# Ledger of designs, part 32: VHH binders against h2kzm9r124to488

Target 1, 365 residues: h2kzm9r124to488
Amino acid sequence: RFTIDTSRAKSNQYVVSLCSKKIGIIEYPDGRSDKQPCDVYWHNVVLSDMNKIVTSPQSRVNKFPGMTELAKKISLTHSISSMQKLFPDEYAFYPNSWFLPAHLADFHAFYRKAQALGKTEMWFIVKPDEGAQGTGIYLINSPNQIRNVDQRQLVQEYVADPLLMNDKLKFDFRVYGVIKSINPLSIYVAREGMARFCTEKYEKPDSSNFKNLYAHLTNYSLNKANEAYVHSNTLQDQTRGSKRLLSTVFHQLESRGVKTKRLWHDIKLILVKTTLAMLPEIMLHYEHHFYDSTGPQCFQIMGFDVMIREDGTPILLEVNAAPSLTADHIVPHPGRTLLEGGQRVRSIVDEVIKIPLVRDTLLLV

## First folded at step 5 (VHH)

Design v48 (framework vhh_8ghr_2)
Fold by ESMFold2-Fast, scan of step 5:
Structure v48 (fold): chain B 365 residues (1-365), chain A 125 residues (1-125)
Amino acid sequence: as target 1 above (365 residues)
Amino acid sequence: EVQLVESGGGLVQPGGSLRLSCAASGFTISDYYSIGWVRRAPGKGEELVARISSYGGYTSYADSVKGRFTISADISKNTAYLQMNSLRVEDTAVYYCAKGEYYGSEEYWEPFDYWGQGTLVTVSS
């Protein structure tokens, strides 16, 4: 009978424990005391010395060595940009990007060339590196608006013409991919995902609205703080909720004449092509830690943030090597503070997405 | 042995600026963190005023402080900051630094598992 060690699962433990129980996997939430290996090790993070924890060649762990860094802005942009130079049509799904300060001169040159061609109203999104001083994500329409030009940060073309639903709220899809193996490459795409909606109506960026991040960024934490945020308390809230099921939004797009089968195919290709761009670096880290003679020893759930252009073309925005698998949130008890914790409240939308995702991932390995 | 120590509080005039610091020990501010600033005024409830997450450099702010406050982190100093500009009398509160786990670009609120002791900010003429 299969065994799983969830002693390092942390915030993922609830969903993993629930799924393990449902499919009959024996869980060791505090690890095994008998020195026997588990079939699966579920970690919340990539560990630098996983080979000391996952010592059996028959065991699997839910993280690839080095993947956290490879999925971050620096490495991801480098990997995709390298592929765009060789295969520009195949990797057109990733916006033109410049990592600062190294590519500052290239960004200025691109902007000047675009102005010379009459493209004077271009917008860019600035994403500071994690741990960087300064501001969070913001929009600019000129290189002189960059706030901390000497600090590590990513500048990307902003997609100003997104596909909108009838409510005119900008949205993106969190799509989940499961990398089952890298030799050969085997990726599964979860059928369900999350559509994340802005809380203010979208207008193309201009001098009057570019600071209204509630209209321009689909970030959950940002939009959750707006009084206009609508919690999806039931599945019937799919037409009004700020967080909706991908399948529901796809059905709505299909009813509007969007070629959803082609769109889904293109999204799956984005996941495959992005993983291929990262693959050489993944292989180098993997070979240092594991010997793959008895089958794959690593698998991983990856989150992909995808936006749709007005013409129905999908665009990759970000990759997450450790997407949240939390299916609830904490609400302070009446009269208590956030300092004292609170009651866990179920998120039905997250349960519908994340429980099948984790269950099916465990069934794949 | 995780510890968060706030500093930089004090008395400031309306319209002034103040920078709060949160020095972390027992862990490194680099990955897998969510750091928030929570304030509590006498006789009022608590309010999450700002939060910064790992991955993507995402930040969030309460409506009452948007455009005035900026949260940031300096990995080399293992310190998080809250830059407070255009301060108002109603910003008077004890400000707490809190750390929770964060494992991805999703910003679901995880319980803060480590809290500082707080630093007092008084905005008065």
Scores: ipSAE 0.012, ipTM 0.424, lowest interface PAE 7.7, mean pLDDT 80

Design v49 (framework vhh_8ghr_2)
Fold by ESMFold2-Fast, scan of step 5:
Structure v49 (fold): chain B 365 residues (1-365), chain A 125 residues (1-125)
Amino acid sequence: as target 1 above (365 residues)
Amino acid sequence: EVQLVESGGGLVQPGGSLRLSCAASGFTISDYYSIGWVRRAPGKGEELVAYISSSGGYTSYADSVKGRFTISADISKNTAYLQMNSLRVEDTAVYYCAKGEYYGSEEYWEPFDYWGQGTLVTVSS
């Protein structure tokens, strides 16, 4: 019978275990004692020795070799920028971006040219090296405001005209793509996703508000720390919750006259085109690890962060190679800190999104 | 068994420097596991000040300490360090070394599963 090793799923193990039980997969949460291969290996991150773990030609692992690095802001920007040179209209969904220190002079030149054209105040978002978990992100309106210009960081044009709901909170969509195979390329887009909301009301950036990260950044790790954050414990939180169902937000947008069928089509194209931009590098890593494989050894759930402009145009903000599949949130014990853990409380919104996502991914492979 | 042993705390004047050490046993510091330095001061919440996943690999810092603190690891000694320069009175806190999962993205976060005993850093005249 079909088998799965979830010993390396870590925080994602609960949802994967639940789905495995529902569809009749035999789970080994601590690995197999008989050292026989499983049909599926579920990891929380990409490991450097992937080919030593997945040794059977019938086995699959939920990560592509090298994917963590390829999905990082700098590598992603490089991949998309390469495609923009060949297909500028097709890849217009990614904001103008510069990685420092290499492109500092190019960023200064862009800024000077924009000022010479009489553009009013422009804002940029500065994102530090990977692993920061929202820490160190800040807004600037002048190149001289960049901190530690010699350090690796990404500068991107900040979209100051986001589409807002009635509560005036900025949001983005976490959309999930499943790469089933790369040769041939086979991508599926999950029907459900997450709308992630800021915790303070949005106003266009200016000198009085640009430091208010809770109004300008949708990062979950940042916003969950704010006292105003509303955990989505029930489906009734769809009008107030800091995490809401994409389908519910789409319904609300449609009620306001947004062309949601076109929007969804454009979002799906963003996922496909972004994966195509990354594909050459993915294939190089895959070939190195699975040179003699006759079938697909890897599949992967990817998270795509998409913001909607006021005019209804979607833009790609970020790609996550290891999106969280947890379906709970942590309530610290009295006197203990959140970083120390606590009681895990079920999140119905995360369950509605992530259980079908994982279930359908397992059915796909 | 996983164990983290901290050292290097003490009293220092504003503008001074200290180096904290965290000796790890029961696991290897690598891309699959991380070490963070978390501080806690009376009247303030806990703050993750620095993070490292591997020697010379992935590091991150809180805004409050960027440019002043440097995290590093000696893989041969399985020890992580926090070099603290230009110390300020507001850096006064108990500093904890903690082991966690690899955090390869801004979204992926999990509580630290093992903690050291903490070391006190006092910045005062």
Scores: ipSAE 0.059, ipTM 0.511, lowest interface PAE 6.3, mean pLDDT 80

Design v50 (framework vhh_8ghr_2)
Fold by ESMFold2-Fast, scan of step 5:
Structure v50 (fold): chain B 365 residues (1-365), chain A 125 residues (1-125)
Amino acid sequence: as target 1 above (365 residues)
Amino acid sequence: EVQLVESGGGLVQPGGSLRLSCAASGFTISDYYSIGWVRRAPGKGEELVASISSSGGYTSYADSVKGRFTISADISKNTAYLQMNSLRVEDTAVYYCAKGEYYGSEEYWEPFDYWGQGTLVTVSS
């Protein structure tokens, strides 16, 4: 009875197919030949044409209209900044941010005031709007270092005081939220997530190290290219691997005196508050496509990247509207690059995280 | 069957311009399928110089070509273009058109699954 179309799931199809079989959903991996609607449509990403995907009121798709754009750096920052004006303490988990070129003067003013107050050194991260996979991202400690100041880009305070483990590698948590519905708002937070580690030891930014993105950015696509990247082959490799289970890292933090129950509560609040900041725009796009629908037509897995400051406070770095659900990694063929592919090798850490996530998401709908 | 056919390569002087075309069949350029231009020169590794997905919405460029190259897509012709301006000797390479998934996420990454035969671009005085 229950049917799923995974023809547009792409690299995520393997995990979705596995979970569909486990819970008894009938899968159409190439779409339906009879062109009748499925109960669920699973897409990797949706940027437009939502009404061509969900043609039946009884069907659901795993993406909200407009969400890909709303989760991007500039749109996310606009949504959170609007909430920070009304609720500065509630949204203090997001770093101070400026849109360029529009807010260049405001950024200069902020920097001058900080210098006047005797702040010895501040660092900022510059993120291009069009960039992906860490492309074009760089650190600055002065506004005059901004490249191509007339281009659309985000300037954001760099968090220079991350909490480090004994290996002194900077890390963040990828936490997964599932938006089951937006009216009423219903969000579930996955119990397991991923701790993603830099591949070179962290030191506070200075003129000698600020270009070493492998020490400063936790971005997976960037770090997996470094020779120092360590694939976790077993769940027991939790002290060395570049991807580790969130639960394992939480236990290590607790043993060091971190208040992990409070930290988890605060992280869940970040997911809820961030979704609330995005909600008006999500509702606008949703109503445009599904105005007369009486039931929910959309659900979505969202990835939230959260780092922890040395004092134990969580900071939101990024929101991903299409987090990877792949459970493997690629080892390139000898003499070839990753762009050409290679041998796909099973990732047990990703399986432990992503299979229950997708299975439970399908059970929710 | 997915096929990508490149055209428009050739010899050009430094500072000149070329436009490469990639005619796609077996899939539609859309929100789900991106076209990337990847170049390979002797002694250099592969470099993704530009990509485009959606109905001309998302684009990305390598820092080495940003401001000089422009990628575009004509959805009605199912064809992607790479407009190459202010060409330099170091732009000399075989340029491949490749089909991939949308790369609009810093976490999301998959290798290109289908490649054209490549077209040679030589920038020489």
Scores: ipSAE 0.073, ipTM 0.515, lowest interface PAE 6.1, mean pLDDT 81

Design v51 (framework vhh_8ghr_2)
Fold by ESMFold2-Fast, scan of step 5:
Structure v51 (fold): chain B 365 residues (1-365), chain A 125 residues (1-125)
Amino acid sequence: as target 1 above (365 residues)
Amino acid sequence: EVQLVESGGGLVQPGGSLRLSCAASGFTISDYYSIGWVRRAPGKGEELVARISSSGGYTYYADSVKGRFTISADISKNTAYLQMNSLRVEDTAVYYCAKGEYYGSEEYWEPFDYWGQGTLVTVSS
């Protein structure tokens, strides 16, 4: 029978265990006592020594070696920028980006050229390479506002004209891709995903509002800390919840005249083209770890954060190598922060997204 | 059993330095965890001051300590450190070492699952 080791799945273990039981996979939640290999290893994160864990050629692990670093802001930008030089139209879905300190002069030149052409109000977002969960991110409208110019950081053109729903909250889509193999390349796109909403109404950046990250950043970890954050208790709360189903938002966009069939096609192309841009580096890490493998050893669920411009054009914001597969949320105890824990509450939106995602991923491998 | 034991706290004058240590047992720091330092100051709420992923790929520092504090881990000693330089009176707090799971860019969707007992740092003349 088919076997899975979930001893390293941690917070994702609940969803993986549920799916394994439903499709008849034998789970070892603490690992095998006989130390024999499992058919699948489910890890929460990319481990640098996974080739010492996945030793059988018939075994698969749910992470590619090196993927965490390759998906980080600077490495991702480097990969996409290389492709933009050769195929600028195909990779136009990624905003103009400069990684510092290497491209500081190029950024100054871009800004001066834009000012000379009369584009007087441009905003840029500055992202430290290690600024996870929105921390350390800030907006600028002039290069002289960059902090610590010799530090590794990403400067990126800020999309000031996002498509908004009737509530005027900025949102992005978390879209899930499954890389089944890299040789041959096989990628699947999950049909359901998450729409993640800001917690304060969007206004175009100006000197009075540019510090209000709750209006400008869609990061889940940042927004869940705001008192205005609304958990969806039922699927009928899709008009007010801070997390909504992608399919529901797509239906609402379609009713407003957005060409959603074309939009979905373009989003799928973003996932494929981004994976292709990353592929050479993925292959190098894979060959180093599994050089004597007789078959594919790795598969991976990736999260892609996509925003929509006012004209309906999708843009890629970020790639996540280890998107959370938890199906609950934590409500902190009175007087305590989320860092200290709280009551776990079931998230129906996360269940509808993540249970089919994990189930179908296990069926693919 | 997972345990985190803090040490290195004490009284120090403004402008001074201290190094806090977090000795881990029941798990290896090289495993896929994040280690953080959280402080509770008298009369103030809790603040995450620094965090490091077990892979060393991600670090975070609060704006209040950035450039002054450095988080690190010594795999051979299974110990995490917080080097605190240019200490200020407002850095006075109980400092807790905490272990959580690592989720890449969505780190800390879950709260820290294990905490130390805390160590007091007093910055006063």
Scores: ipSAE 0.031, ipTM 0.495, lowest interface PAE 6.7, mean pLDDT 80

Design v52 (framework vhh_8ghr_2)
Fold by ESMFold2-Fast, scan of step 5:
Structure v52 (fold): chain B 365 residues (1-365), chain A 125 residues (1-125)
Amino acid sequence: as target 1 above (365 residues)
Amino acid sequence: EVQLVESGGGLVQPGGSLRLSCAASGFTISDYYSIGWVRRAPGKGEELVARISSSGGYTDYADSVKGRFTISADISKNTAYLQMNSLRVEDTAVYYCAKGEYYGSEEYWEPFDYWGQGTLVTVSS
């Protein structure tokens, strides 16, 4: 029988345990006491040398070596920018991006050229290295507004023309890809994903509204803090909630005349092309750890954040090497703060997305 | 077993400094764990003072302590610190070290799931 070690799954353990029971996998939630290897090792993140986790050729782990760093803003932008130089039309789905301080002069030159061509309403998003939960992220419309110019940070063209629903809230899609193997390359795209909504109505950025991040950023941790944030406790609630099923939003877009089959195809191509851009570095790290391996030792669920422009064009915003697989939210105990946790309440939207995702991933390996 | 042991609390005059230490055992401080300091002042609720993703360099501070307090981690000692400068009477509280998970800026800091016993800081003239 198939075995899984979930002792290092942490916050992902609930969903992985549930799926393991559903498909008849033998789970070791505290690890094996007999020192024998499991068929699968499920980690929320991998920090130790991979050869300490995967000691048997028959075993697999749910992370690729080096992937966490490769998916971060700096490495991802380098990988995609390299491909944009060779294939600018194929990689046009990623916004123009500059690393500071290294590319500050290039950013100034881009801005001056655009101003000379009459493009006077450009906005940029600044993402500092030390920002967390939307902390430190801000919008600018001129290079002279950059704070701490000597610090490492990403400046990226801001998507000011998002496609909006009738509620006028900006949204993005979290789409899940599963890398089954890299030799040969095998990628699957999950049928269901998450639409994440802002909590304030969108207006194009201007001097009066650019500081209202609740209208401009779809970031979950930022929007969850707003009183206007709506948790979905039922599938019915998700039609108005701050998290909705991708399929629900796609049906709404189709009803409005959006070519959703083409959109979905283009989104799947973004996932494939982004993985291809990262692949040389992934292979280098993989080969270092698994040089003598005769079969796949790694698989991984990746999260891709995709926004749709008003013209229906999808744009990649970020890649997440460790997307949250939790299927609950926390309400504080009476008289206590959320910092201490509290009662966990089911999130039906997250369950509908993440249970099939994890179940099917386990069936693929 | 995860344990967090605080030290460094005590009595200090307004304008003074203290450094709190949080010695961790049962896990290794890293980018994927958050260490935070939460305080509870007499007659007030709990307030997150500061937290750090221990080797990733991500930090978060309460507005009331920005510029005065600095959180840091020493990976070799598996210890987190809170350097408290320019202390005020209103900083008087029990300070708790806490550990949670951190998934970068894409999601959020997880709520703290392991807590130390707390250390008293009294700022009094």
Scores: ipSAE 0.038, ipTM 0.501, lowest interface PAE 6.7, mean pLDDT 81

Design v53 (framework vhh_8ghr_2)
Fold by ESMFold2-Fast, scan of step 5:
Structure v53 (fold): chain B 365 residues (1-365), chain A 125 residues (1-125)
Amino acid sequence: as target 1 above (365 residues)
Amino acid sequence: EVQLVESGGGLVQPGGSLRLSCAASGFTISEYYSIGWVRRAPGKGEELVARISSSGRYTSYADSVKGRFTISADISKNTAYLQMNSLRVEDTAVYYCAKGEYYGDEEYWEPFDYWGQGTLVTVSS
């Protein structure tokens, strides 16, 4: 019978355990006492010694070696930029990007050309390197506004023309892709995803509003801190909740005349083309760990953050190698911290998205 | 075996400074973990003093220490730090290093699932 080791699933454990029970997989939440291999190993993180876990040719693990670094802004941007040089029209879905300090001169040159062409309202988003306290993401409209030019950081064109709903909140889509194999490449796109909304009304960036990140960034951790954040605990939240179903937002866009079938097709192409751009590096890491392997040893759920321009064109913002599969949120007890635990509150929106996603992923392998 | 080992505790005068270290072994501090410092004083409840995402992008502090304490992490050394300045008698406590899981998009702060043994900080004349 089919077996799964969830001893390293951690925060994924609830959804994976639920799905395993539903489809009749034998789960080992503490690992096997007999030390025999399982058919599937479900991990919350990408491990550096993946080959020590997946020792049987018939076993699979839910992560590709090296994927965490490959999905991060530096490696992702490098991979896509390489493809943009060969196929600029095919990879136009990713914003123009510069690594600092190495590409500072190129960024200045781009800015001067844009100014010469009369583009006076161009904004850029600056994403400093991880581990630097107090240097979070910020917006600029001139190269002279870059903080600490010698620090490693990514500069990208900011999408200042997002498509908005009637509430005027900026949003993006978290779309899930499942890489079943890399040789040949086999990727599946989940039918359901999440629309993530800002907590303050969007206005095009200017000198008075560029510091209001609650209006400009769709980031969940940032927006949940705002008192205006609305948890999507019921289906009524689909009109005002900060997390909504992708399908619901697509129906609303369709009723407004947006060509949603074309939009969905273009989003699927973004996932495929992005994976293709990353594929050579994925294959190098895979070969290093599984050189002598006779069959596919890895599969992975990936999160893709996509926003839509006013004209209906989708733009890729980020790729997450370990998207959250949590289907609840924790509310601390009154006057206490999460240290003491808290009440786990069911998230119906997350369940509708993540339970079918994990179930179908397990059925694919 | 997963271990969090605190060091740097001791006796310090009011107004002084102290730096606590938390050395992690058996796991690597990475973007999928958060590290926090929690204190417990005799007769008082537990207080989350500071927390940092492993990316370093997000930090949180208790109001009682904001502006005086700074949390940081050195991923290359697999070590987290708590820099404590302008110490008060009220800061006397056992300080615990704790890890929690979270993901790189930082959508969710998990509760702490592993704890160190604690290090005593005494602020006294």
Scores: ipSAE 0.013, ipTM 0.415, lowest interface PAE 7.1, mean pLDDT 80

Design v54 (framework vhh_8ghr_2)
Fold by ESMFold2-Fast, scan of step 5:
Order: sequence, then C-alpha cells, then structure tokens
Structure v54 (fold): chain B 365 residues (1-365), chain A 125 residues (1-125)
Amino acid sequence: as target 1 above (365 residues)
Amino acid sequence: EVQLVESGGGLVQPGGSLRLSCAASGFTISDWYSIGWVRRAPGKGEELVARISSSGGWTSYADSVKGRFTISADISKNTAYLQMNSLRVEDTAVYYCAKGEYYGSEEYYEPFDYWGQGTLVTVSS
C-alpha cells in the first residue's frame, strides 16, 4: 500500500488527506516514527532540504527544487524571452516585457516607436520582483511614471482588450498543469479549472480609472476584500459568482460563438511551451539536489493564469509554483474584520476543482 | 504553544521613529508563511499595516504607511520587526503582531490565527 507524509502539507493538508483516504493511501500527518520512507511527500511550498527528506529512489515529492524562484516574474520572463528570440510566433502568447533596470533603454525605445505610430493610448503593468497578491503592481501609460526605476521589476504591456461576458467583469482562467517527470518530460493538464472575476466593471484604462485595481486585476486576495465579491456557495448560479468553473465559462463562451475547442487546445499548448521554456533551469536545480538518485524524485502541480483577448487569443499572465489548494473561505463574525478570522465555509467550486486535481495527481504518481 | 510577544511601543513625538519587535515561540519563523502588523485605535476599525512572507520574499503595506514603515524578519532571532519612521499623530494605536498562513507566491491570504497581546504606540507632541 502507498504511504504519504503530509507533515509539511500545511494549507494543502485538508484536500490531500481527503484524497488519500478516498484512494486508500496511508497518511502520516505527523511523519513516520519508524525509519522507513514514504512513497510520497506532500509539501505546500518548495523547501531547501527536500533532498535530505526524499532519500529513497522510490519516493516522490510534490515540488521541484528551485521552482518557486523559476516561476517568479523575472525568471519566468527571462525563460520565455529566450524562447521568443528563437520562436517568436510560438511564444507570442506572453506580453511584451522588459526587465528593469537592465532593459529600461529598450522600453523607452519601444514606447517612443509606439508614440510615433500613434499608439499614445498604450498602458503597461509594472510588477515588482518581490510582489505578490497584487501588492506593488500598478498601471502606467508613460515611462516617467515608473517608481524606483533602479530596482528590479518587470514592465509588461497591459492587456487592455480582454474578452468580457455580459456582466462586463474582467476575468482570467487558473489552469492547472501537473509535471509528472522532467526526464522524459511528462505534463498533464487538468480538465477543470477556475475562472476568476474582477469585482468592478471593466473599462479600458484612462486617467480616471487606472488606480481601480478591482476592475483591472483578477487577483483573488485583492478582489475578495471588495464588498461586491460574491462567494461561490452553490454551482446552480454560475453567472454571478466571483469564482466560477472553467467548464461553465467555456460553455457560455461557446454559446456566444467562441471556438472553445481551439481555445482549449491553445491553452494546453501554452502550458507545454511555458514548461519547455523553464525546463533547462528546472533540470539544473534538479540535478544539483538529486544527483545521488537513480529514480525520478519530483512531480508538481503548477497554476497558470491565462487571460483571453477580445479576439479569442489566450495570453499567459503568470505561473504559480504553489497554487492554493484551499477549498473553503472565511466569513467574518458579525462586527469583526476578516483579519481576526471567522466561520470557515466550504467552497463548493474550489472542491469541484481541487479534489479531482489532487486525487488524479496522486493516481498519476 | 504558539506565542507572539510584541515590544518597542511607547510615546514618541511627531516625525520621530520607533521599531516594534515581535518575538515568536512555538514555531520557527523560517517555517511560517505570514507575519503581519495590525493596528487598532479607539473608535476605528482594524487596519493591516504591513505583512511579510519569507517563503515568497514578499512584503505589503497599507497606503497610509507606505514609504514610512518597513517590515522585516530576522530568522536567526525568530523575530519580526516593524520600523516606523516619520510618525504622525494618526499613527497612534495599539499594534498587534499576528501570524497567518501564506502560500508562497500565491495570491491568497488566510486570516490571522495567532495574535500577540499588542503594544501601544502614542504619537503626541
């Protein structure tokens, strides 16, 4: 019988424990007291000591060494930009991007050329390297608006033409990929994902609205703080909820004439091509940590954030090395804020997405 | 037992500086995913002032303190800090250190599940 160590699963523990029970895996939530290894080690984040924990060639851990850094904005952009030089059409799904301070002059040159062509309405998104949860992220329409220009940060062309549904809320898809192995490369794409909606109606950026992040960023932790946020407590009404099933949104897009079979194929190719762009760096970190091992040691669930342009073209926005596997949300106690906690309420949408994802991942390894 | 113990509060003149410390016990800061500073003044709601995650190398600040306050953590001392500069009368509050979960580069914050006792900061001329 298979064994799993969930002592370092943290926020993943509930879903992993539930799936382990369903498929008959023996769980050690506090680790093993004997000296025997588990078949699987489930961690919520990439840890520096994984090679000391996963010592048996038959054992697997759910994270690749170094993956947190490789999935970050600067490293991801570097990997994709390298591939864009060789295969510009194949990697056109990633917005034009510039590293600061190194590529500041290139960004200025691009902007001047765009102005000369009459594209004075262009907006850019600025993402600090250490930014998360939308923090530090801001929109600009001129290079002179960049804050702390000498600091490491990413400037990226802003997708100002998103495909909108009847509610006029901007959305993206969180699509899950499972890297089963890197030698040979084996990637699986989850059939279900999440559509994440902004909480205020989208309008193209201008001087009156560019600071309204509730309309411009689909970030979950940002949007759940808005009073307009609608918790997905039921699957019956998928037209109002701030989190919706990808399959439901795809059905709605298909009903509106979007070529959803092609869209899904293109999204799957984005996941594969992005992983290929990252692969050389993944392999270097893997060899450093597991040079003593004769068997494959790592697998990983990755989150990919994909925006759809008005013309139906998918665009990659972000890669998450530790996507949330939480399947609940907090309702604050009366008279209290979310900061002090509250009643944990099941998220049926998150359960429908994340329970099969984790179950199938465990069945793959 | 998880405990957070704040220190460094006190009376300070407008424009002055204070550094608050949050000593953690019962867990290792290198293993936590989120430490935040939350302030509460009489007649006002709670305000998340600053938050840090060492796993993501990430910090965030309320707009009211951005550029004036800096959050940091010293893993060797198992202690988080809030450096407060250019203090204003409106910064007067009880400051709480709080621990919560954070999912690396993930955009989801859990509510804080462990809180310190709070330390009073009074900014007055």
Scores: ipSAE 0.014, ipTM 0.457, lowest interface PAE 7.6, mean pLDDT 80

Design v55 (framework vhh_8ghr_2)
Fold by ESMFold2-Fast, scan of step 5:
Structure v55 (fold): chain B 365 residues (1-365), chain A 125 residues (1-125)
Amino acid sequence: as target 1 above (365 residues)
Amino acid sequence: EVQLVESGGGLVQPGGSLRLSCAASGFTISDYYSIGWVRRAPGKGEELVARISSSGGYTSYADSVKGRFTISADISKNTAYLQMNSLRVEDTAVYYCAKVTYYGSEEYWEYFDYWGQGTLVTVSS
């Protein structure tokens, strides 16, 4: 009998528990009291002491050592930038990026060169390394607008001409990749993903609108705070919901003449190439923790945030090493904050995405 | 039935220490069912001070209390503790113990299911 420890799954425990029950895995939601190892350990976050948790050679944990830091904006940018120097055409899917304070001079040089070439209006997005929530993110059109230049932050070229749907809301795709092993490298791409929509109509950035993050940033945590956010309560609400199925949006893009088979192929290549860019660092951390392992001890679901340019080319924005696997959302009581609690509401969109994702991941290990 | 019982509040001088306790029943403190300490000061909004999902494991703190407050849990007693050191007048508030579900995801989805009655902490000379 296959066993799973979900005591460290946190908010992801519900979906993992549901999938475990459906496929006949024995779950220990509070850990085992008999000191026997489980076959799988499901954690919400990457831990520094994972080799103390996964002590049996036959056991596996759902996180690679060091992955949270490697997937964060600064480390990710370093890995991809290194590959762009060697293979610029292969890694053109990542916007021009500079991590500060180290590359401030390079950013200034890029800006001056672009101005000299007649690019008189360019926008950049400034992100804190830890800004998964959209906290502290802002747009600039000049290097002198950067705040606290000595602080760790990413400056990245802002894609000002995104592909829009009929509602004129900017969107991106959360695509899920599963790294089954790194030696040999084995990566799977989930067939279904999430399209995440801004909550206000997109307009090209200018001096009047650049502060309106609800029109410019697709971050779920940011947009769910806007009064205009629309929870998708049924699969039929796919034309209005702020969170939609990737497959539904792909069908809508196909009807508009987008080459969706090519787009999906290019997105899968982005996931593979990004993982390859990160692989040397992943291997170093893995060997440090599991150097005497007789088989693979780690696997991981990764979230990849991809936007589509107006010409149909996909661009990688972010990688998340701990994407949320929750299948509901909490709606605060009228006139109350989320801190005061709320009604738990089923998210059919998240269920359709995340239940097969977790189920198939468990079947792969 | 879920119940949270707070204790340990009181009057303390600036620079002093207090230890708050939260005894939980009706659920087991785990990574799925975490404990949070939320404070409310007169004329100010609510602030989530600290969270813990397992003993010595995954903790988080508000920036205003980092380095001064320590949250811990005794799983055998199903009790969470908030050790408050270097107390300031600004720490004066009613401190509530709360059961938190869906804590710690990247989207920070938090559902505060149940609340204790609150315990008053007054920091003054």
Scores: ipSAE 0.000, ipTM 0.172, lowest interface PAE 12.0, mean pLDDT 79

